# Designs tried in a protein design chat: VH-VL binders against q9h9l3. Part 169

Target 1, 176 residues: q9h9l3
Amino acid sequence: PRKMVAIDCEMVGTGPKGHVSSLARCSIVNYNGDVLYDEYILPPCHIVDYRTRWSGIRKQHMVNATPFKIARGQILKILTGKIVVGHAIHNDFKALQYFHPKSLTRDTSHIPPLNRKADCPENATMSLKHLTKKLLNRDIQVGKSGHSSVEDAQATMELYKLVEVEWEEHLARNPP

## First folded at step 10 (VH-VL)

Design G29 (framework fv_fezakinumab)
Fold by ESMFold2-Fast, scan of step 10:
Structure G29 (fold): chain C 176 residues (1-176), chain A 120 residues (1-120), chain B 111 residues (1-111)
Amino acid sequence: as target 1 above (176 residues)
Amino acid sequence: QVQLVQSGAEVKKPGASVKVSCKASGYTFTDYYMHWVRQAPGQGLEWVGWIDPDLGGTFYAQKFRGRVTMTRDTSISTAYMELSRLRSDDTAVYYCARGDYSYGYEFDLWGRGTLVTVSS
Amino acid sequence: QAVLTQPPSVSGAPGQRVTISCTGSSSNIGAGYDVHWYQQLPGTAPKLLIYDNSNRPSGVPDRFSGSKSGTSASLAITGLQAEDEADYYCQSYDSSLEAWVFGGGTQLTVL
């Protein structure tokens, strides 16, 4: 039995015109939804666009934020050797500059049985908000104050649990 | 034509710097990481580092930190590797190679290589 | 120092089968990272031969196959031909080094 965690990251805009996505918050929860990690993270580059409507991040969150290099080390220690669940998780790994084994990665934006349960086309990429509403009857990412990466990570784990048995059996027969 | 075209051979003296270019064509330059790999004469392959052409992030093998710098120019789909304070044992063919950052980690497209000779 | 261990050479007669091993550790192959194989003909750049343990790129004959078990991987070549004379390298990712790592290479001689 390999342990499982779910991750969700928030990014802010850095670089020219704020087009570069830099890690500014990371939340990790265990199988039961308990928080293992939740920190604001200070990007190494100047923040041009906080993207607050989506990220929920403001200047005050950066005052005592953990520097990127240190936060990354902490996060990687939690992820290493575990099955990691996320939604469009490649964006989180890219922001972390991290390469997780494909066999231990579960992306809820690319699990055909999950889309089928939501009455969505199996190969479509559906938003976390849509799948959570359809399958868990819960509204997440509500309002204009930004998303909670804790809430998103918890929802992502709960979504994966709906298809876990079926999907793990599929992966055993069709290894990535 | 999907390809990586590298700059020509270089001969440098010890202590100099060399900058090798790698021009991508036939695919979206920012969709893949660009890796650099070297091979000394008669020796094996050694990974130097990667650059993310999209975000500009870089990561270098421990052995080369402080001496290597990777950059890119997205307007001309070109990646660069600069190695400074050259020694004779830096003599090698330097390859650029394309790697997927989303789901694959293999290097599926390689440049032909640039021979860098360091001699006095 | 090569992080992945390969035999330095292997040989076989035309038409025979040869296997090249690649031995890793708990921080790379043993951590679940896939193994890729490259063929390097004399004077040329490496060419991707096998990716993600056992998959072939378009144009690679099915007489080349790969497998992975535990901390090790293998490349099998059946029906050996003279044009198979080349150096073969395995590759994976190492989580401790945070680096792509290669085997030392295996020189295949077709007798």
Scores: ipSAE 0.706, ipTM 0.879, lowest interface PAE 1.3, mean pLDDT 91

Design G3 (framework fv_fezakinumab)
Fold by ESMFold2-Fast, scan of step 10:
Structure G3 (fold): chain C 176 residues (1-176), chain A 120 residues (1-120), chain B 111 residues (1-111)
Amino acid sequence: as target 1 above (176 residues)
Amino acid sequence: QVQLVQSGAEVKKPGASVKVSCKASGYTFTDYYMHWVRQAPGQGLEWVGWIDPDSGGTFYAQKFRGRVTMTRDTSISTAYMELSRLRSDDTAVYYCARGDSSYGYEFDLWGRGTLVTVSS
Amino acid sequence: QAVLTQPPSVSGAPGQRVTISCTGSSSNIGAGYDVHWYQQLPGTAPKLLIYDNSNRPSGVPDRFSGSKSGTSASLAITGLQAEDEADYYCQSYDSSLEAWVFGGGTQLTVL
């Protein structure tokens, strides 16, 4: 079988009115939930909006953050050749300016069997928080101090493992 | 009608710069990446780079770094590709093409092309 | 200089089947990236013919089909017709170059 990892990124606002989403943290975990990568990342552009309520990023985290170009190289080295699991993962790849093969990408926000298992409409887009509570009986993203990308990546991997056998069989018959 | 309309043919001297425009209509301009592809006379297709009209972010093929600049104007749904320090081997038809990095890597909509001739 | 390899030409008679190969490497097709095909009629822009290995856009006849295996892909045209005479290009993404890459093109002649 091909190696599998889960990723979750946090973005801050750059550009006019903080409209542009720029990478500010990335966490990657292996199949068992062990952390392979977790770094704060310094965007090449001035941060206008830390979006702290969601990102958990504060100015203090930028002091010793890894510059984007270096962090990107490290992250891509980990992701290349692996099945990558994420939730609304297209946002993470966009922030990384990275194009991962669709055949090796798993997005837990768009897996019908996972929604079915959570008693949700199969074609609805459900939040990571909702699916984790329903299927793993855990509360994540608690409070207003921002999310933990490590916690989110771990939850995402565990959610995928619940439908892995069924979904991999589906993908083998219906390549993306 | 979903379409990409490009500016007209250009004739330039070596060392000059050229700026080609690509006006999008019939879809939300900021939802798709805009790619630029060139084709020298009688030759194949060569990818130049992309711009994300939403963020203004760009990525260029190594061969064109330092000579190409891609920009856009969201108020008129127009993308631009400027190529500087032109050489005779830059003579080509330059195409803009629509793509989506999130849900498809294919180029599903193409402009008709702009012929750029570089001659001394 | 093309990154993906295609035969420079292919020919067939009306009603026949032709196939056009597209050979890549471990950094593109072999890395799992999908293959797309474009048809270019003389004097026109390329038109998307097949996307994501085997899918047809609306309006493309079912006599055009695509497949992918390992580091290679193939475009098949059955029931060959005179209007199919064109250049055909395969395309994929290359992770080492971080670039969209094309085949050198195949000129199809209907005899």
Scores: ipSAE 0.735, ipTM 0.892, lowest interface PAE 1.2, mean pLDDT 91

Design G30 (framework fv_fezakinumab)
Fold by ESMFold2-Fast, scan of step 10:
Structure G30 (fold): chain C 176 residues (1-176), chain A 120 residues (1-120), chain B 111 residues (1-111)
Amino acid sequence: as target 1 above (176 residues)
Amino acid sequence: QVQLVQSGAEVKKPGASVKVSCKASGYTFTDYYMHWVRQAPGQGLEWVGWIDPDSGYTFYAQKFRGRVTMTRDTSISTAYMELSRLRSDDTAVYYCARGDYSYGYEFDLWGRGTLVTVSS
Amino acid sequence: QAVLTQPPSVSGAPGQRVTISCTGSSSNIGAGYDVHWYQQLPGTAPKLLIYDNSNRPSGVPDRFSGSKSGTSASLAITGLQAEDEADYYCQSYDSSLEAWVFGGGTQLTVL
């Protein structure tokens, strides 16, 4: 477990009509939920839509934010060689322009035993908010001020811990 | 049918540029990365780079940086690879190939290839 | 020259078993990245034969199998047939290069 981290990223809209998702914050926590990394990140392109309702990002957060290239290097140094847990984690990796090994990736939005515990269909993609409420009896992403990527990363790690033994044994017997 | 259709063979002079197209059909163009791979006559496969059709982000192999440009047009589901300042050793079949952006990373669908011949 | 190392050729008689090796390093196969295999028949584009170390796409016969251990992978072909004459390429991702990398290719000859 000591080589396991959880990640959650916040994205803002760049490009035409703000349709492109660009990294604007990243939080990484260790197995116990302690914060290893939490920085606001300045996209290389002009921000068209802060998506504040979801991201929690405002113009003030971009002042002194770490440039994307530098932040990416820092983040990849933390992720390399570790089991990385996330929720719909492909969105985070895509925003980072990063390819993590599949065998070291754990996506809590696609773990059948986790959905089973939540009384949800095994093949459904459930939101982090829904799974956290169902399985941890905790409300996250509350209000209209945007999400906390720290809170989301911590919840994601706790959700994975509920099925860790079962899922790791499954992966050992049925390698991806 | 799910397929990638590439533009036809090209003959170029040294120093010229070539732009190869790859038209996707039968799937959602923006759901997959598009990779470019080349193969010189009688030689092995060499990865050139990728483009994310959704974001327009690109990444190129070190060898090709400064000479290759990848673009896409989502309205016609077409990816492009332009290689400039051509040399005779750029003579190769250029393939586009589809890569899963989540988990897989394998190239599960390939175009039939475009032969680019660079001769004086 | 190629980042992943394959033997340049292998040969076998019909019905035999052949194995093609693919040797990487700590920045690619050794870092946990999956190995994929492609078959290229003469005059055609490569075709995905094995993905994520050992999985077969629909339509690939079970006589083709893949495995991975440490920094290396292997493709096994049992019940060798004349139509298996082709070039075989392994592929992985290299974290140091941030690039998709291929083996140099192995030409399979059937008597």
Scores: ipSAE 0.718, ipTM 0.874, lowest interface PAE 1.0, mean pLDDT 91

Design G31 (framework fv_fezakinumab)
Fold by ESMFold2-Fast, scan of step 10:
Structure G31 (fold): chain C 176 residues (1-176), chain A 120 residues (1-120), chain B 111 residues (1-111)
Amino acid sequence: as target 1 above (176 residues)
Amino acid sequence: QVQLVQSGAEVKKPGASVKVSCKASGYTFTDYYMHWVRQAPGQGLEWVGWIDPDSGSTFYAQKFRGRVTMTRDTSISTAYMELSRLRSDDTAVYYCARGDYSYGYEFDLWGRGTLVTVSS
Amino acid sequence: QAVLTQPPSVSGAPGQRVTISCTGSSSNIGAGYDVHWYQQLPGTAPKLLIYDNSNRPSGVPDRFSGSKSGTSASLAITGLQAEDEADYYCQSYDSSLEAWVFGGGTQLTVL
């Protein structure tokens, strides 16, 4: 079978009024939830807003952080040729300036069977926190100190595994 | 009306630079990548690069690195492509084209093109 | 020059079927990237004809269809009409170049 990984990125605000989302951390886990990559990443532009409540990023994490260009190269080597699982994953790909094949992308925020298992409307976009609590009975993103992208990537992989057989079958009949 | 309106034709000498504009209307300028594609007379399509109007981030095809610069002005929904150190083989129609990052990689909206002629 | 390979020309009579091939490699079509097709009428900008291998934008007749298999794609035009006379370009994304890539173009002549 084709190898599968899960990704979660944290973004900080750059540009005017911190409007632009720039990559500041990336975590990638394998099928079993083992960490393949987890680095703080230094944006090429000045950070205006750390968005710490959500990102968990503080100024101290930027000291000796991997420059964006180098981190991107490392991350793309891991993602290339694999099925990549994420939650609202297009935000992560945009922050990476990366174009992954649609046929190899799995977005747990847009899998109708997963929402159905959580007793949620099939076409609604549910948060990772909500789906993880409902389906895995696990609390993630606890407190107000920001998210752990490792924890989020691990939860995302486990959520996908709940519907993997059904969803891969669906995609084989209805190619994206 | 959803459209991309490009600046008019340019005639340049070898060694000069040219700056082509592409004004977007009818959609949210910052929601789509802007691509630049060129076509030499009687030849095929060649991708030059993209700009993300939201972030200002750019990426250029290897062939054009060091000679092309893409910028944008969000206040007037306009993207620019500047090509420097022009050679006669840069003579081409230059198109801007819109790409939706989140839903597909196809170019669903194109400008009508700007002819750039490089000759002595 | 072109990363994707298309025949330079194809011809057919009104009402006939023509197909235009687009051959890629393991770094583009073979890597799973979708194929898009553009129609360029003489003196005009390219227009999106087919996206994501087989989907038609609004206004494109069902006489135009696309398919993809392995490292190649095909555009089929049935019920050929005089107004179909144009250049056709396939397009994909190449992961090794990190670039959008086009075929060299196929000139369709309606006899």
Scores: ipSAE 0.760, ipTM 0.898, lowest interface PAE 1.1, mean pLDDT 92

Design G32 (framework fv_fezakinumab)
Fold by ESMFold2-Fast, scan of step 10:
Structure G32 (fold): chain C 176 residues (1-176), chain A 120 residues (1-120), chain B 111 residues (1-111)
Amino acid sequence: as target 1 above (176 residues)
Amino acid sequence: QVQLVQSGAEVKKPGASVKVSCKASGYTFTDYYMHWVRQAPGQGLEWVGWIDPDSGTTFYAQKFRGRVTMTRDTSISTAYMELSRLRSDDTAVYYCARGDYSYGYEFDLWGRGTLVTVSS
Amino acid sequence: QAVLTQPPSVSGAPGQRVTISCTGSSSNIGAGYDVHWYQQLPGTAPKLLIYDNSNRPSGVPDRFSGSKSGTSASLAITGLQAEDEADYYCQSYDSSLEAWVFGGGTQLTVL
């Protein structure tokens, strides 16, 4: 059986008007929610917009942050060969410049049974905060000082575990 | 209509540089990666690298690092591939091709190709 | 040299079935990456024929089908027609190279 991890990344704005999303933090947890990786990451380009309300990133976090190339190498070693769970995970992979196999990717923003359990339209894209509140009765991303990528990764893994048996059976019958 | 239009054929001397353009139309230029693939006469397909037109981020195959530069101009939906220090074995048709960065990694739309001939 | 292995040629008569193999390794097809197939008619750009192992783009007839198992993939063409004469390339992603990789190509001759 393949091992499973959950990932959540925080991005800051770089490039013109801060519209480019650059990796600034990554958290990875194992199946039980234990932290395997959690580092602030220094983008190779100038940060225009810290997006602190959502990212939780401030200038002080960049002082001793791990350079992008080193952090990327560490992260990819953890992800390779594993089932990777995330929420809107394509954004995280894009920020990492990483192409994970579709068959080993689980995106909790696109799992119809999960939306069904939350009494939401099966093809809608629901936020992590909404699904966590509805299905786990837990409030995450509280306040206006930014999100915890550790908290988000843990919530994402717990959400996936609610539908894991059903969804893995579905994927075995309907390979991606 | 959805298409990629490439610049015309080039003839270069060894040691020169060539810059091939690829103009996208009929879709949102920044929603897809642009890949470059080459094919030497009578030979197979070889991947050169990609550019994310949204961020300007690039990634090159190890063989071409130090000699290739990919850029784009979002105001005219055009991607560029510049190959420097040309050698005779760089003679090939160079294609641009569109690829999704999320969920699908296939190249679903191709330019017609630009023949680059490197000869003394 | 190509990273994915294809036979250099295959031939068949009109109406027959041919199969083109594509053999990879643990870092590409064996790692779970999907296989895509391209058809290249003489003097033209490659055209996407099959994506994500077995899916057909709009306009590709159902005579073309793909499959994947383990470290290998296969393209099947039934009811061969003269217009099918072309080069066929498989493609995947290789995690060790961090690169899109192609097969060496298979030239299909319709006899």
Scores: ipSAE 0.774, ipTM 0.904, lowest interface PAE 1.1, mean pLDDT 92
Fold by OpenDDE, second read of step 11:
Structure G32 (fold): chain C 176 residues (1-176), chain A 120 residues (1-120), chain B 111 residues (1-111)
Amino acid sequence: as target 1 above (176 residues)
Amino acid sequence: QVQLVQSGAEVKKPGASVKVSCKASGYTFTDYYMHWVRQAPGQGLEWVGWIDPDSGTTFYAQKFRGRVTMTRDTSISTAYMELSRLRSDDTAVYYCARGDYSYGYEFDLWGRGTLVTVSS
Amino acid sequence: QAVLTQPPSVSGAPGQRVTISCTGSSSNIGAGYDVHWYQQLPGTAPKLLIYDNSNRPSGVPDRFSGSKSGTSASLAITGLQAEDEADYYCQSYDSSLEAWVFGGGTQLTVL
């Protein structure tokens, strides 16, 4: 069986009006929640909006931040060949300018059995915060300091583990 | 009035330690990093390090690691810089300077400086 | 000795335009870190003059301007006045040294 990791990224706004989402932090944890990667990342373009309230990113975090191209290489090395779990993970991959194989991707925002377990509509897109509270009785993304990508990645992995057996069987019968 | 008030001038012998204080007023002490910068007589500015008054986290220039200790007392909005194993080339005016908590790159408020003289 | 290189001195007559250069490297200005400028009047503490390459704090006249390109930055002063006589320092961050770094300072004399 392939190794499994969970990923969560924080983005800042770049471009003329800060509407371009650029990777500013990436966290990767293993199946047990151990941190494999956690780095602040320097976008190639000027940051217009740090989106601190949500991202937790501040200008000072860009001090000693890893340049995007270098960080991308490091991250891809970790992800290659693994099952990657994330929440709304298409955003993470977009920010990384990377496409992971669909057969090796697990998006906790689109797992009907997970929503069912949380007493949510199976086809609805629920937030990581809501699912984590409902299923793990844990509060994440609290306060005004922004998100913790490590915390979010760990929560994502824990959520997936709740439905791993059922979902993997489903995927085996219905490959994407 | 927003200001940083530093302790008075110090005269020390080589090998001794000096502890300079910097009291903040007129703003929330924990909302800004506190940097320390020194300037030898007739010379330029040299960054020593910073402390996050909220968490107590510090970051020192490599040159001063192992010899400088920055602390704070939030109850009186005061930051401290202690430099040990003093030598003559440590003679300088030491400034505390406020850095934005979110940005931290620029120093928008400075104390008047504390002269530390190291002589035998 | 300073990580950022500035000319030791510049001079100009009242009303003239002067520029102060700040030359860095790929590990500081060239790495994308912002440049700030400080004015230090004789016998006083430095004062923030320009932040984030080209922004002026409140109270700083618009005759002061900053720019950044490549591995270098520049401070321009137009309409030079007697009170502008001071030392000027550029500042940035150096990733290789893991430190905030200053230029060597430039003494501006108003003739």
Scores: ipSAE 0.012, ipTM 0.592, lowest interface PAE 10.0, mean pLDDT 92

Design G33 (framework fv_fezakinumab)
Fold by ESMFold2-Fast, scan of step 10:
Structure G33 (fold): chain C 176 residues (1-176), chain A 120 residues (1-120), chain B 111 residues (1-111)
Amino acid sequence: as target 1 above (176 residues)
Amino acid sequence: QVQLVQSGAEVKKPGASVKVSCKASGYTFTDYYMHWVRQAPGQGLEWVGWIDPDSGNTFYAQKFRGRVTMTRDTSISTAYMELSRLRSDDTAVYYCARGDYSYGYEFDLWGRGTLVTVSS
Amino acid sequence: QAVLTQPPSVSGAPGQRVTISCTGSSSNIGAGYDVHWYQQLPGTAPKLLIYDNSNRPSGVPDRFSGSKSGTSASLAITGLQAEDEADYYCQSYDSSLEAWVFGGGTQLTVL
C-alpha cells in the first residue's frame, strides 16, 4: 500500500501518582500535511496530572472531548491498511491499545539515515524537536502552552519524506 | 532465570469461578504484555486476552467478554486470570505467555500451564 | 474452528524435508501481520520456534525455517529427526477480531 499518514498523540497522567499515560488528544495528517483527524479525547480513568507543559491539555479541553472508545474506533479506521509514520510511535500505539503491522510502521526516532543527515549518531534516539530544527530549520514545541500534536504530526511526515526513497528501498531488501 | 510459574490444577463445578496466577521472574514485569491462551484436551490453542502490567489495561477476545477478568500485582510480579460462570467446555489447560509490545507480537516465554477441570 | 488453516497432519521419514502451510485472510496475514510458529511436544507448553515470519530464537536449529507470501505462510523442516515429532501451530494477529489467532495445529509424525 502507498497510502501514508502521520500520527502524534498527547497523553495525560492517570492512575497512581499520575504515572500511567492515557490518550487525551490525537492528530493524524496525510502525506501533504493536511489534517485528517484532530480531537481531544476523554480518558476512561480520572486525570491526575494534565502534564500541560508538554501535552497542552487543560481541564477545559475535556469538556465535550470524544470518549476513548469512540475516538479509538475513528482513529483505527484511518490507520488500518496504511503506512503510519510517527516519532517514538510505539507510545502512541500503546495509548491507543492498537497493534499496527511492523511492515507498515515508520518510526522517525529509529531511522539511521535520518540521524545521519542530522549529523547525529545513527543509533541515538533524537527528539522530534531536535531533528526538525536540524533538518527542516523549524522550531516546534515552542512556548509555555504545551505541544501541538498537529504541528508534531506534520513535522514527522516532512522528516520521513527526507529519507523515504532510501528507507523504503532498505526495508524492501531487509524486512523487519 | 527468566520464567513464568503458574498456580496448580483446579477442579470446579459448573457455575463456579476460577482464578489462575502467573508469577514472572528474571525480567522487568512491567516491560511486557501478559497474554492468556487456553487449550482444551486434544484441541488447539485459543487466545483469551492480554493485560499490560504497567497500565493495568486489558483486552479480551469476544468469546470471553463478560466472563473473564485479568488483573496484576506489580509488587509481586504476578498476573491473574479469573474466569466466571464456568461450563464443562471451559475444561482446558490455561497458559500465561509473555509478549513484547515494542519489538514483536510473538509469545516468547510460556508458563507450564494450569489444568482447570469443570465437571458436575 | 480455527481462524488460520493448517493441514491436520504431515509425515516424513528421518532425514527428509516437510513443509507445513498456514493459510490466512485479508484481515490477518494478508493485512501485513507477521506469522509466528510454535512447537508443542506431548504434555508440554508450546515453545516459540519461528517469529516474524523467518527468524529463529536462540537454540532453535537452522533446520527450521519460515516464509510468508500474500495471505499464507509456511514452516519448513529439513533433516527430519525423531524428536521433531510434535504439534506445530502458526499464529498471527487479526485486525477485524483485534485478537491473536492460531492455526488449528499440524501433527508431525516421523515414520
Scores: ipSAE 0.773, ipTM 0.899, lowest interface PAE 0.9, mean pLDDT 92

Design G34 (framework fv_fezakinumab)
Fold by ESMFold2-Fast, scan of step 10:
Structure G34 (fold): chain C 176 residues (1-176), chain A 120 residues (1-120), chain B 111 residues (1-111)
Amino acid sequence: as target 1 above (176 residues)
Amino acid sequence: QVQLVQSGAEVKKPGASVKVSCKASGYTFTDYYMHWVRQAPGQGLEWVGWIDPDSGETFYAQKFRGRVTMTRDTSISTAYMELSRLRSDDTAVYYCARGSYSYGYEFDLWGRGTLVTVSS
Amino acid sequence: QAVLTQPPSVSGAPGQRVTISCTGSSSNIGAGYDVHWYQQLPGTAPKLLIYDNSNRPSGVPDRFSGSKSGTSASLAITGLQAEDEADYYCQSYDSSLEAWVFGGGTQLTVL
């Protein structure tokens, strides 16, 4: 069977007025939720806005952070050839400047059966926090210190596992 | 109308630079990557690179690194491709094309092309 | 050189079926990247004909169909018409080059 991983990235603001989203942390977990990668990443541009409430990134995390080019190489080595699960995963791939095959990508923000299990409209975009609370009875992204990308990646994998069998069958019959 | 309108034909000497523009209309300019593709006379399509109009980030095919620069101006929904140190084999029609970075990598909208002729 | 391999030409008579192949490698089509097809009529820009292996954009007749298997893809044109005379290009993404890659193009002649 093809291996599966889940990813979650945190971004900080760079560029004019901090409007550009640049990768500042990436976490990758395996099917069982074990951490395969978790590093703070130093953007190549000056950080204007840490977006700490959401990202959990602070200036101190940048001191020993892995430079973007090196981190990207490490991350892509892990993702290549695997089924990659994420929530609104296009944002993570955009921050990585990475194009993963659509047939190997699973986005838990766009899986109709998952929304149905959560008693939500099938085509609505629900937050990871909401789906995790409804389906796993867990509170994630709690407090004012920002999100944990490890916690988010683990929750994302567990959410996907709830619909994995039926969704993989759907994709086999209706290739993307 | 959803369209990409490119600047007119250019004739340049070897060693010069050329800057081609591509004006988007009918959609949100910052929601799609802008790709550049060239086609030499009687030849096939060759990808040059992309720019993310939202972030300004760029990525260029290895063959063009050091000679190509892509920029954009979001206030007028216009992307630019500048190619420097022109050679005769840079003679081609240069197309801009729209591509999604979210769930698809096809180029679903193309400009009509800008002929760049490099001759001594 | 073109990264994806297509036959340089194909021909058929009106009403017949033709197939255009596109052969890649393990770093592109074989890596799971989707194949897209473009039609280029003489003197015009390429137009998206098929995306994500087998999907048609609005306005493309169902005479055009695509498929993908392993490291290769195919474009099939049934009920061939004179208006189908054009160059056809396959496209995918190559993970080792980190680039969009095209086939060399196939000139379709309707005899």
Scores: ipSAE 0.518, ipTM 0.849, lowest interface PAE 2.7, mean pLDDT 91

